# VHH binders against C-glycoside deglycosidase alpha subunit (carB), part 18

Target 1, 368 residues: C-glycoside deglycosidase alpha subunit (carB), of Microbacterium trichothecenolyticum (Aureobacterium trichothecenolyticum) (a0a0m2h8p8)
Amino acid sequence: MTALGTPIQGVTLYSFTRAFHGREYDLEGLIRKTAADGFGPGLEIIGFSSFRGFPAIDDAYAGWFRDLIDEVGLVTTSLAVNADIGIHRDRLLNQDELIEYMTLQIKAAAKLGFPIARVQISIEPDSMEALAPIAEAHGVTLALEVHADQYASHPRILALRDRYEKVGSPFLGFTMDWGATVSGFAPSLIEAYRRRGASEELLGQVVDLWNTYYEQGPPADQADHGQRFGSFIGLAARHGRPDLGIDFGINGTGLFGPARVDDWRTIAPWIKHVHGKFFGIDENGEEPSVPVRDLVKLLVENGYNGAISSEYEGWHWNYWQSPFDIISDEQAVQRSAAEAAGSRMITDLAEARTQLGAWLPNTEGAHA
Key: E = the ipSAE of ESMFold2; O = the ipSAE of OpenDDE; V2 = 0.75 times the mean of E and O plus 0.25 times the DockQ between their complexes.

## First folded at step 5 (VHH)

Design k6 (framework vhh_8h63_2; at its last look DockQ between E and O 0.54; V2 from the best seeds 0.00; counts 0 for: pae E 4.4 > 2, unsure alone 58.8 < 65, grease 28 > 24.2, SAP .728 > .668)
Fold by ESMFold2-Fast, scan of step 5:
Structure k6 (fold): chain B 368 residues (1-368), chain A 120 residues (1-120)
Amino acid sequence: as target 1 above (368 residues)
Amino acid sequence: ELQLVESGGGLVQAGGSLTVSCAASGRTFSDYYMGWSRQAPGKERELVAGITSGGYTYYADTVKGRFTISRDNAKNTLYLQMNSLKPEDTAMYYCAVYEKYLFGDEYDYWGQGTQVTVSG
């Protein structure tokens, strides 16, 4: 048993991808709106989509960015970085080139004031081991994202955990993504399919089929996964809607992970950051497909003192609701859940800065 | 911007084997569902095989037991190993990258295709 955690409230700007790419806001405007709307104090930003010339960051620009963050009353948590071996049009990066590319992004995170780099799931254990001393030198924790169709007890994730244990670096860990452990097919996506002309019978059967797989848990092997994916395609075809089959299969097997909340216990000590992924808020103010209350309770009971970056993913299909309208509602569920677990979410900037600095290793002394 | 280049197609005799490859450039595909679709003249495009970021696979009943899909995330390359080929496998084969949550054609990244012809 550990002392109860007090997770830090935050948001990832990924939630606002449509507003940002649609030019409703530039980066400064989006940061200011995020602070004004009370989504902080924690802030996660996606490196390549937000910073021109990333990972090359000018010193003057980094200073301006840090000053902006301080002015608006936020604290930078995680910088999402890429493991893109295809950055050259005519060739792929080898392992040494990948390490150098990741090193440039770690340096960018340090310059911008981010204590965590979210690493994509494609990075192998050998690469994480090689990056550990670089992470330590720059004071940036590497948190590899665990998201669907993978999950905490997935063989690949357990192999990474075992390597982390062997290496013994406090700069290696995971970003917990709640999409790996959902409890229902997102009603907002069902509504999107309804708006695309899907019948109520078909929509009910999609929900029922996903619930069947949720009761079974993650697929046992490749054959089981293939059967599940094919069953969604077959369902759509039986209803005269083969145009929806692949979408049902991809979302049903790849976006809405059927692993249980308790599965996170296998890697809980290595969780350094959380993507509070969600797909909608219902009329009762609850997330009907993500077990937010149980996930927050698990984090609190495991002494988690890092940030939860609320990540609205419904923007991909929900054109009729603004993410700016629903993030506060999801964050209210998180605060309520922490209180029900005998703790609280940190929403005060000074408390958040103090706790994050104590929670993460060597955040005060390392630079690019 | 993502570019997909299929290769490895050609003429093969019934009962033979062929491997087609799809090289992605401009970005990685490690976090995405990847698939192989085919289209024969006068037929609709058919998804024959798919593979998730975690390595889980799907196969259409028409190819199950004969085709094997695999991915090499370090090389940003998708493969389809085709065994026990039949004349009805003759088609243009397309590589696709799918986002986890896709709506319409905007989230599908398709290559130019590679022709596979199985003689009889």
Scores: ipSAE 0.017, ipTM 0.507, lowest interface PAE 7.6, mean pLDDT 86
Fold by ESMFold2, look of step 6:
Structure k6 (fold): chain B 368 residues (1-368), chain A 120 residues (1-120)
Amino acid sequence: as target 1 above (368 residues)
Amino acid sequence: ELQLVESGGGLVQAGGSLTVSCAASGRTFSDYYMGWSRQAPGKERELVAGITSGGYTYYADTVKGRFTISRDNAKNTLYLQMNSLKPEDTAMYYCAVYEKYLFGDEYDYWGQGTQVTVSG
């Protein structure tokens, strides 16, 4: 690559879910805090959990939202949309119904000013292909999220990549989720287990087991994946803590993906958005379980000019630290990593708007 | 919201077979880790069988070789086929759906349970 990327700094409000559900903040309050605390300029929001009436967004509400974004100085980057075919109580959606449901959400993204819709991995290649002309018509890029327990070279992801190449639409791509390329079991989760009374011996063995699987890389097949799941469950049982078994299994095989950073190269040309998934910041100001610096370096070296939405996931278990401080610290790591790679993170609003518009097709209506 | 309804429990003779099922609505099963747990009177709840998001199955030692967990994504339904049933298998059987990340029971979804009673 002759030109280095300059990723745009941003955050997903998913990072603050506990504050939102605890009603310490409403949506407006989180948006204002995001701007005030310097977590922007990029802003990602989960549609169905954040916007009243989603995906039915009335014009007055959309106007209020866009006015707020302009007032506080942010750039809407990605709207997380729901591709779940099980949304009805009595039946699953067929393809035509899924396309209708996704169309409503694409239109909501456009109305709210989001140039990217983050699509869940469960959607099938035929459905993504069918959505391409709809995405084009509304100027919204569909970025299918690649996260643990999947990874860039996973057969499912490769099938999507091959379909994208066949379809040829610039409105199809991926959201890169850093949870697929974790390099250590999260120390903050280990601390949470310690607070639940897990012995140091058990905790040490959980880490050792995960490191063993990390050395092997992603599971070779479904049987290997399940064996790893069972090994974590069995470990808990052997220590007299079967109550922790499912936690270990799910987190160890489903949350902390052991693919290598370089695995992302297999889909790098199709990455449109990034979830900077992370689980905590240590006493040295570093993320000890996600190779943030290597991931940012890879993005810079591959010319990535989209946003990186910091996505704090440790809020599920970490009740003793502020998620706002943790986001601030993680974004400092990203900025430092980009500088070390010979580039920088874009933190200026006007620059972010211009660059996002250049990065994505048909971003005419976006707040770029 | 995700709802889980177990069914298919009943009275069966020792050595017999029974299938319990769990119908889900509001969310697609295929995105979740799923399982069956059971609770006998006076006992703690026990994970009996699990199935990963990728389809690999796990069984407690007490049921390994006798029980089979499966799912039918077209019907959004989880099954537990129980063979060679023993009186010790008598319990209320619950299906559960787990998030991809889990800390405690805060994010688990559970059904109402279905009673399985093994005579003899």
Scores: ipSAE 0.174, ipTM 0.622, lowest interface PAE 4.4, mean pLDDT 87
Fold by OpenDDE, look of step 6:
Structure k6 (fold): chain B 368 residues (1-368), chain A 120 residues (1-120)
Amino acid sequence: as target 1 above (368 residues)
Amino acid sequence: ELQLVESGGGLVQAGGSLTVSCAASGRTFSDYYMGWSRQAPGKERELVAGITSGGYTYYADTVKGRFTISRDNAKNTLYLQMNSLKPEDTAMYYCAVYEKYLFGDEYDYWGQGTQVTVSG
């Protein structure tokens, strides 16, 4: 029997994207608020969007950042890195260049103090294998994101898992994204469509259509997935609202994934980081569209001792509620769920640092 | 930042074929939903074809069986093969990349469009 895990409470600054865009906070200000409001101790940051000069980080900047993190009382968990092979205008990066590009970002992660780099879903098994020794050399765990429209038992994800097993490096794993295993449309999304003038009839049919696919499970093949996508577009058009079609399709098949929670058991031993993606909290203090309680229970039962980075994505359409309040309420659900599973969420900074350091692989001298 | 440049538009006779392309630069678009939209004079812009990150395709009813959307990740290029063209297909064709559902703080991207004219 696997010992029960004690996940670490955390947040990704991506949750506060609207605040950044609205210039309510700069990076330092948002970090300070994150700590002050108790969303930590775990902190995930997007590299390119948050750090000036990324991935080239000078010593002074790294020092400033580390000092800030220590001052406010947070622990860095994951740095989101990008595999953009199209960064040049003239041609795409070849495999060697991609590895070099990723290496720069891994070094940046290490220099800034992040033990995990979240890798984009597009990375292939060969690339992950090639990056394994580099990751090890820098003490940075590569956690490829499992994001809708994919899911844990998706053939591509299984291929990665199998490659991880073959390679045998403890520095390779996955970032679990809860969006792949949603249980329904977010009420706030439906409300957003309502505010955009969608009829109740259309909204009802959109919800029913998604529920139908949820009962069927993930799409059987490419043709099936395409048909599902198209069905949302067509539904909008039939109701005289083609302008909502693409949004229905993206959300219905790409943001709200129909896989079941138990699907994560397929890759549970390789989960190194978690995007606790969610979309809102209802009047009862629950997340009505994401089975947060079941997901936390699954992680606890599988001995997960990493961070859960709360990832509020309702901000795409929800302009009427504070992301800070919503995230606070969602983290309360996580704590409650962990307790119900016979465990707890770690909210103490010192304990979080100790556990993360012990649970993740490291290399001597890494992050120094 | 991602830039999109459409090309391949032109004048073609009804029943003819044409392929339009969308070249991306600055970033890779392979992880995103991509699509072709068109706008005819006096009409609203409409999505005619889409492709998910997994390669799953959608087609509007008006173009099903005639148009094919595809991508070449090695070239960072999106394509729309248009067969059996009709005068009704005359429009400015736009390439789009949609980032809404993926991790990131960026917005949707559009090109400047390429004009397709089908003579009757």
Scores: ipSAE 0.065, ipTM 0.591, lowest interface PAE 3.3, mean pLDDT 91
ESMFold2 (binder alone), look of step 6: mean pLDDT 77; pTM 0.776

Design k7 (from e8 with S56Y G104P; framework vhh_8h63_2; at its last look DockQ between E and O 0.37; V2 from the best seeds 0.00; counts 0 for: pae E 5.9 > 2, unsure alone 61.7 < 65, grease 24.23 > 24.2, SAP .795 > .668)
Fold by ESMFold2-Fast, scan of step 5:
Structure k7 (fold): chain B 368 residues (1-368), chain A 121 residues (1-121)
Amino acid sequence: as target 1 above (368 residues)
Amino acid sequence: ELQLVESGGGLVQAGGSLTVSCAASGRTFSDYYMGWSRQAPGKERELVAGITSGGYTYYADTVKGRFTISRDNAKNTLYLQMNSLKPEDTAMYYCAVYEKYLFPSDTYDYWGQGTQVTVSG
C-alpha cells in the first residue's frame, strides 16, 4: 500500500514578474509581501532574473538573503537556473563549459539555501548524468522542468527518465509543470483576445479547435504539430485577424498542453518539485482550464511530499486582476483537493522544513 | 540581450537549394519558439517555418514540402533548408524568437538583421 503524500504549499515569484519588472516591488519587498499574504511556506525564485550578477553570489549577500527568508518565515524550495549555451555574445559553450556554467549555478543555489535547482527542458541526458556527482557534492537536487509542448510520456522526457534510472542518483529528477496537462483553453486569455477586438464567433472557434486537439491528445509527430499550429493561424486569417494567428498558434500548441493528468504517472517517482501552473479562477472558485483537483490527487496518491509552487501565468495577458488577489483562491483549491484525497497540504513552516529535509537527499546540505 | 545573426543567403537559380543559418547568443535559445519569417518588397511579412524547444515544426503552405526547419540546441543554431526554390521565394529572411507576453497584452519578438535570398530564372 502506498502512503499518501502531504505536499507543501508554496509559490514561485515568477507569478509576480509584472510587479517586479514594473518596480512596484524590489526582491526584498516581493519576498515580504509573499510571506505576509500567506502564499508560503515554500518559495521558488528565478535565479537569473532576480539576483544581480547571477550566478556570482558573494557571501555577505547570501547571508543577508538567508536571514531575510528566516525572518519572514519561508523555506526556499527551488532556484530556477539557466542551461543556455549561448550566454556569451561571441561564442557558444561546449559541453565542458556548459557543465562548468551549471556548476556555478548549483553552487549559487547551495549558497542561497535552495535544495533544488530547476533545470531548463533543453538540457540533454548526457549533461544531466555528468551533473549528478556535482549536484550530490553541493547538496542540490536537479529537477528538469517538464512543460508544454513536452509532457511526461514525450520521447525526450522518457529518455531522460531512463537515464536517471540507469544513473541511480537521488539528485536527478523532474519539476512537474501543470501547463503540460491542461483541460481547457484559458478563459482569461479568451477575455484578453476579446479586449483586443476578437469577435465572439472567432473566440468560440479558438476554444472549439483546442478542444478538438485535447480529445486527440498530444500531436502524433512533427507533421501533426505543424498542422495544428497552422490551423490556429488559418482560423485567425479566415476571420480577418491574421494579427492574432501566431499568438493563437503559440498558445494553442505551446502553452496549453493537451496531455492527460494520468500521463504524469510515467515519471511520478522522479518528481522533486511542482509548478502549480494556472491562468485564472472562475466565479465558483475553480481553475476552469487546469485540472488542479485531479493533479493534486495524483500527487497525493503517489506519495509526493515535496512542494507545489503555485505559478500564476495569467499575468502575461490579464492586466485587470492582481496575481496577489488570485493565488490564495488557487491554493484553496489545492488544499481542498488534498483533503478530498484523504490527505492535506502542509502550510506550517516547521513541518514544511522537516518534511522537505526528509523528502530531498540534499535539503540538509543546501539548508545548512 | 539576445543576439541573432543570420547567414547563408545569396543568389540562386530557380530549382536550386540554399541553407540559411541563425546563430543565437546572449540568452536561453532552446526554451523559445524560433522561426524564419520573410518579407519581399511590397508584401506583408510571412512566417514560413517555426520550431519549438521540443522540436515540433510548422510550415506555411507556400513552402511546405520544400523547406525544412531544424535546430541544434547543442550548437545554439537554427537552420532553414530551402529546396526547389522559386522566384517568389525571393525575400529578406529573418530569424526570429517569439517570447511570451512579458507585460500585459504585450508580446515582443527578437529579430536578426536578415539575410537576402534572391531566386532568378
Scores: ipSAE 0.035, ipTM 0.526, lowest interface PAE 6.7, mean pLDDT 86
Fold by ESMFold2, look of step 6:
Structure k7 (fold): chain B 368 residues (1-368), chain A 121 residues (1-121)
Amino acid sequence: as target 1 above (368 residues)
Amino acid sequence: ELQLVESGGGLVQAGGSLTVSCAASGRTFSDYYMGWSRQAPGKERELVAGITSGGYTYYADTVKGRFTISRDNAKNTLYLQMNSLKPEDTAMYYCAVYEKYLFPSDTYDYWGQGTQVTVSG
């Protein structure tokens, strides 16, 4: 039997993107707010949108950042990096260019003090294999994010898992994104559509269509995915609201993934980090769209000792509630769920630093 | 970064055929969904046809059986073959693409400037 896991509480600053882009907060302000509001100790940051000069990080700037983290009492857990081969406007990156681009970002993660680089879902097994010795050389774990419209047992994810087993590097793994295991269309998004004038009949049918697909589980292939996308578009058009069709499709098939909680067992040994994606908290203090309690229980029962970075995604449409209050409420659900599973979330800074260091591979004794 | 250029529009006789195309530049198509929308004088824009990266196609009821959407990956080009054209098909036709992994705040569709299709009596 596996010892019970004690996941580390944390947050990704992605949760506060509207406040950041709206100029309410700069990076330093969000870091200070994160510590002050008790969302830590774990901290995940999006690299290219947050750090000046990324991935070329100036030494003085890195020093300032690490001093700030020490001052406010957080532990850096994961840095989101960019592996999209389509980033160059004139052509696609070839494998050598992708490896070079990723190497710069791995070095940036190490310089900034992040022991994990979250890798985008688009990277291929050959590239992850090529990156393994580079990741080891810099002490940075590469954790490919598994999120909707993919899921743990998706053939592409299984191919990566099988490659990781063949390569045998402890520096390769996955970031588990809870958006793959959504169990209900987000009520706050339904409210946002209502505020945009959608009729109650349309809203009821959107939920019913989503529930039909949820009962069926993940799409079998890209053709099934596309048919679901088209069904949401057609629904909007039949109600005279073609302006909502793409919105329904993207959220219904791309953001709200219908895989089941137990599907994650397929890759559990390779999960290095968790995006605790969620969309809101209801009047009972629960997340109505993501089975947070079941997901935390699964992680605890599988011995997971890494961080869960709460990732609020409702900021795209919910402009009437504070994202900071919503994060606070969701983290309370996570703590309660861990206790109900016979364990606890780690919220103490010193304990989090020690546990994270023990959880992740280290070839040179660097501290997280 | 990504730019879309529609072409192939023009004046065509009712009952005739026309192909419009949409060439991408700046990067390869990477979206889940690409499509053609049209806007007739005095009307709102409507989705006419769509195609996913996996090849699933969607057609508005008003064009089913007459229009065919397709893509040529080697040329980064999306096509709309329009047969049995009617005067009510007269509109500006716009190409659109949507990236995978988009969220509502990251949801900005790429649209071209359009190509005019006019179907005469």
Scores: ipSAE 0.075, ipTM 0.524, lowest interface PAE 5.9, mean pLDDT 86
Fold by OpenDDE, look of step 6:
Structure k7 (fold): chain B 368 residues (1-368), chain A 121 residues (1-121)
Amino acid sequence: as target 1 above (368 residues)
Amino acid sequence: ELQLVESGGGLVQAGGSLTVSCAASGRTFSDYYMGWSRQAPGKERELVAGITSGGYTYYADTVKGRFTISRDNAKNTLYLQMNSLKPEDTAMYYCAVYEKYLFPSDTYDYWGQGTQVTVSG
């Protein structure tokens, strides 16, 4: 029997996007609140949306940021980076330019103190292979995000896994996103549609349609997926609400992925970071749309010692509940689930730092 | 942010073919849902065709079998091939990019200025 993992409690600041949009907090303020409210000790940040001048980070700013992190008592876990090959109007970046662009972001991650860079799902195996030595040189683990509508056993993800095996670098892995393995539509999303005037009949049929596809599992092929997408659009149209069609389709076939929890076992050894994506907590203190308990159990049983970054995405439609309260409640579910699995979530800063340092590969003397 | 520029519109005879294009810049659209919508005079804008980030397509019933949506990631360009065009296809055609998995929200939709397609009877 493999040793049980002890995942590290954490949060991604992306969860608080609405607070940023509303100018309730700046970056420093949100970091301080994150620490004070006990959402840490793990902290994930999106680079381009949060750091001024990203990926060009000067020494003074990096120093300020590191000092702030130390002051408030958090540990940086993952920096979300982007592969925006379309940043120019005239042409796309070629492979060399992409590698250079990614290198700048890897350096920024290292300079800011992030041991992981979350890479977008669009990156190809050749690029990941090319980036491996660069990642190693800077002591930054590249964790490509497995995000719906893909899933762990998706052909593209398996191709990446196979390339990882071939390359043999400990600095290549995956970010597990829980959205790929949900168990139902979020009640808050349904309520949001209700507030937009959707009839109970339409809402019932939308839920039933999703549940039907969930029972069938992930789509068998492109045609099947397209048919599913279109079916949501058609459903909206038939009920006189074509304006909701795209929303139904994207959420029904994208954000809420139908893969089963056990599917993650196919890539479990390569999971370096986790987006604990969720959408709400009900009156019983449970996440009704994401099998959080099963997911945490799977991670524990597979010896996962990395961070789980709570990623609350209900904020896209939920204006009536506090994201801070909801995240607090969700992290309680994680703690409970880990205990039930015979382990625990790490909430102590010193322990988190020690474990993360031991869990992830590092390169001594690496500098941005 | 993401910018979209449509092109390829024009005048075509009924039964003819036309391809409209949408060039994206500022961001890679490969991680987005993409689509074409059209608006005819006096009518509401309607979705014509869509493509998911995985390349899966859907079509409005009115254009099924006649229109084909595709993308070229190497050119960051979205296409709509329109065959067997009809006068009722006359409209301003708009390219749309939706930031994936963020609905419902009005802040994650990107649109171009449109390209006019006119089909003569």
Scores: ipSAE 0.039, ipTM 0.545, lowest interface PAE 4.0, mean pLDDT 90
ESMFold2 (binder alone), look of step 6: mean pLDDT 77; pTM 0.776

Design k8 (from e8 with S56Y E99P; framework vhh_8h63_2)
Fold by ESMFold2-Fast, scan of step 5:
Structure k8 (fold): chain B 368 residues (1-368), chain A 121 residues (1-121)
Amino acid sequence: as target 1 above (368 residues)
Amino acid sequence: ELQLVESGGGLVQAGGSLTVSCAASGRTFSDYYMGWSRQAPGKERELVAGITSGGYTYYADTVKGRFTISRDNAKNTLYLQMNSLKPEDTAMYYCAVYPKYLFGSDTYDYWGQGTQVTVSG
């Protein structure tokens, strides 16, 4: 990947969790809405929350699903899968059982036509190594998600990268989540706190505290992280708002990652999929807390030809804006950024299918 | 659905040690911020310790230097090692899951039934 990349425009249905779980749309309706609104051509779906009986998928259902995707003019990119060792009420899965459970999910991804499985950040290097030949056998790339409070150069992520290097499988990689590298406390969340009665003085100090940590970069160690978390709790308490303390701490240390954009260069060659995490769009049509333009530029300059799945996560607090209204604005920023970097986003279905198939290792076995 | 089962509580003498455990089932906790909160009779719940998916920790000033939170993702279990216990540590101890992407007091919706710790003088 020495040439400029042409990332594929897409979306993850996780953006619409509120609409889906509130039964505003069923899966078919949400897929049709996503296509009609122009959020494609790339489509990521969350396996366990979207498919009844997952990871068991009937042949007839899989055929229906693939036909629907073809009909609406989308291409499946990533299926979000679980590394859930707690699925039994009376015991935990051992390593062999986890590999069996993951294998069922990989088979489901292949059957549904997904060339990538997004794996949860908690999975260990030994498990990723054990899954590599299974991933290859089914034509499904395993992309472990890197999100806050971790980041590309985090010791755990570098240990996974080093294991990927040793294994040498093109079926192992990462899902890049932009929440690991934000440049500001989300203004939409500050507005949510304002609506919950927080004073302007308190809100200004929350922003200032997070900016101080951004200047320092990621926590040096466990004690530094604990001090940062506690400082958000203490700030809320000093203003007579202990009800906001843990919220400030969780979001300030766990959701808004202070790592710099260039940190992604440590794992760029292993990036197989991207979660275009964002929390709101301002009146200028920009994301004020996520450096979308710099992140897209980094991907383009590193030859990234995979999909960027726009992931609106402001839905947890931004009740006054529909994700259906703002995803197109964020995708416009992505397209603009790619053009400014001397490239473009792929938005054409046929071109997206061709490029994804050529960029990912042997997707023919996935029966897309 | 996520289920949390706390265990390891009991009666201990002042200056003693105790480990409480929280076993999670129904789905993995490895991607969640996890914590231990306590509630003594007639008092509000207090977060005493928290730990991120990456293993970074928080401690309340009341327990700092005496309590250690840890997680074993392979066992899907959260631990709180309590040293130099004081009578004022007497409380019901609750394991809590804080979904990283949910804000506000709703983050406390996933609580266990608690385990009683009694410290005698």
Scores: ipSAE 0.011, ipTM 0.497, lowest interface PAE 9.0, mean pLDDT 86

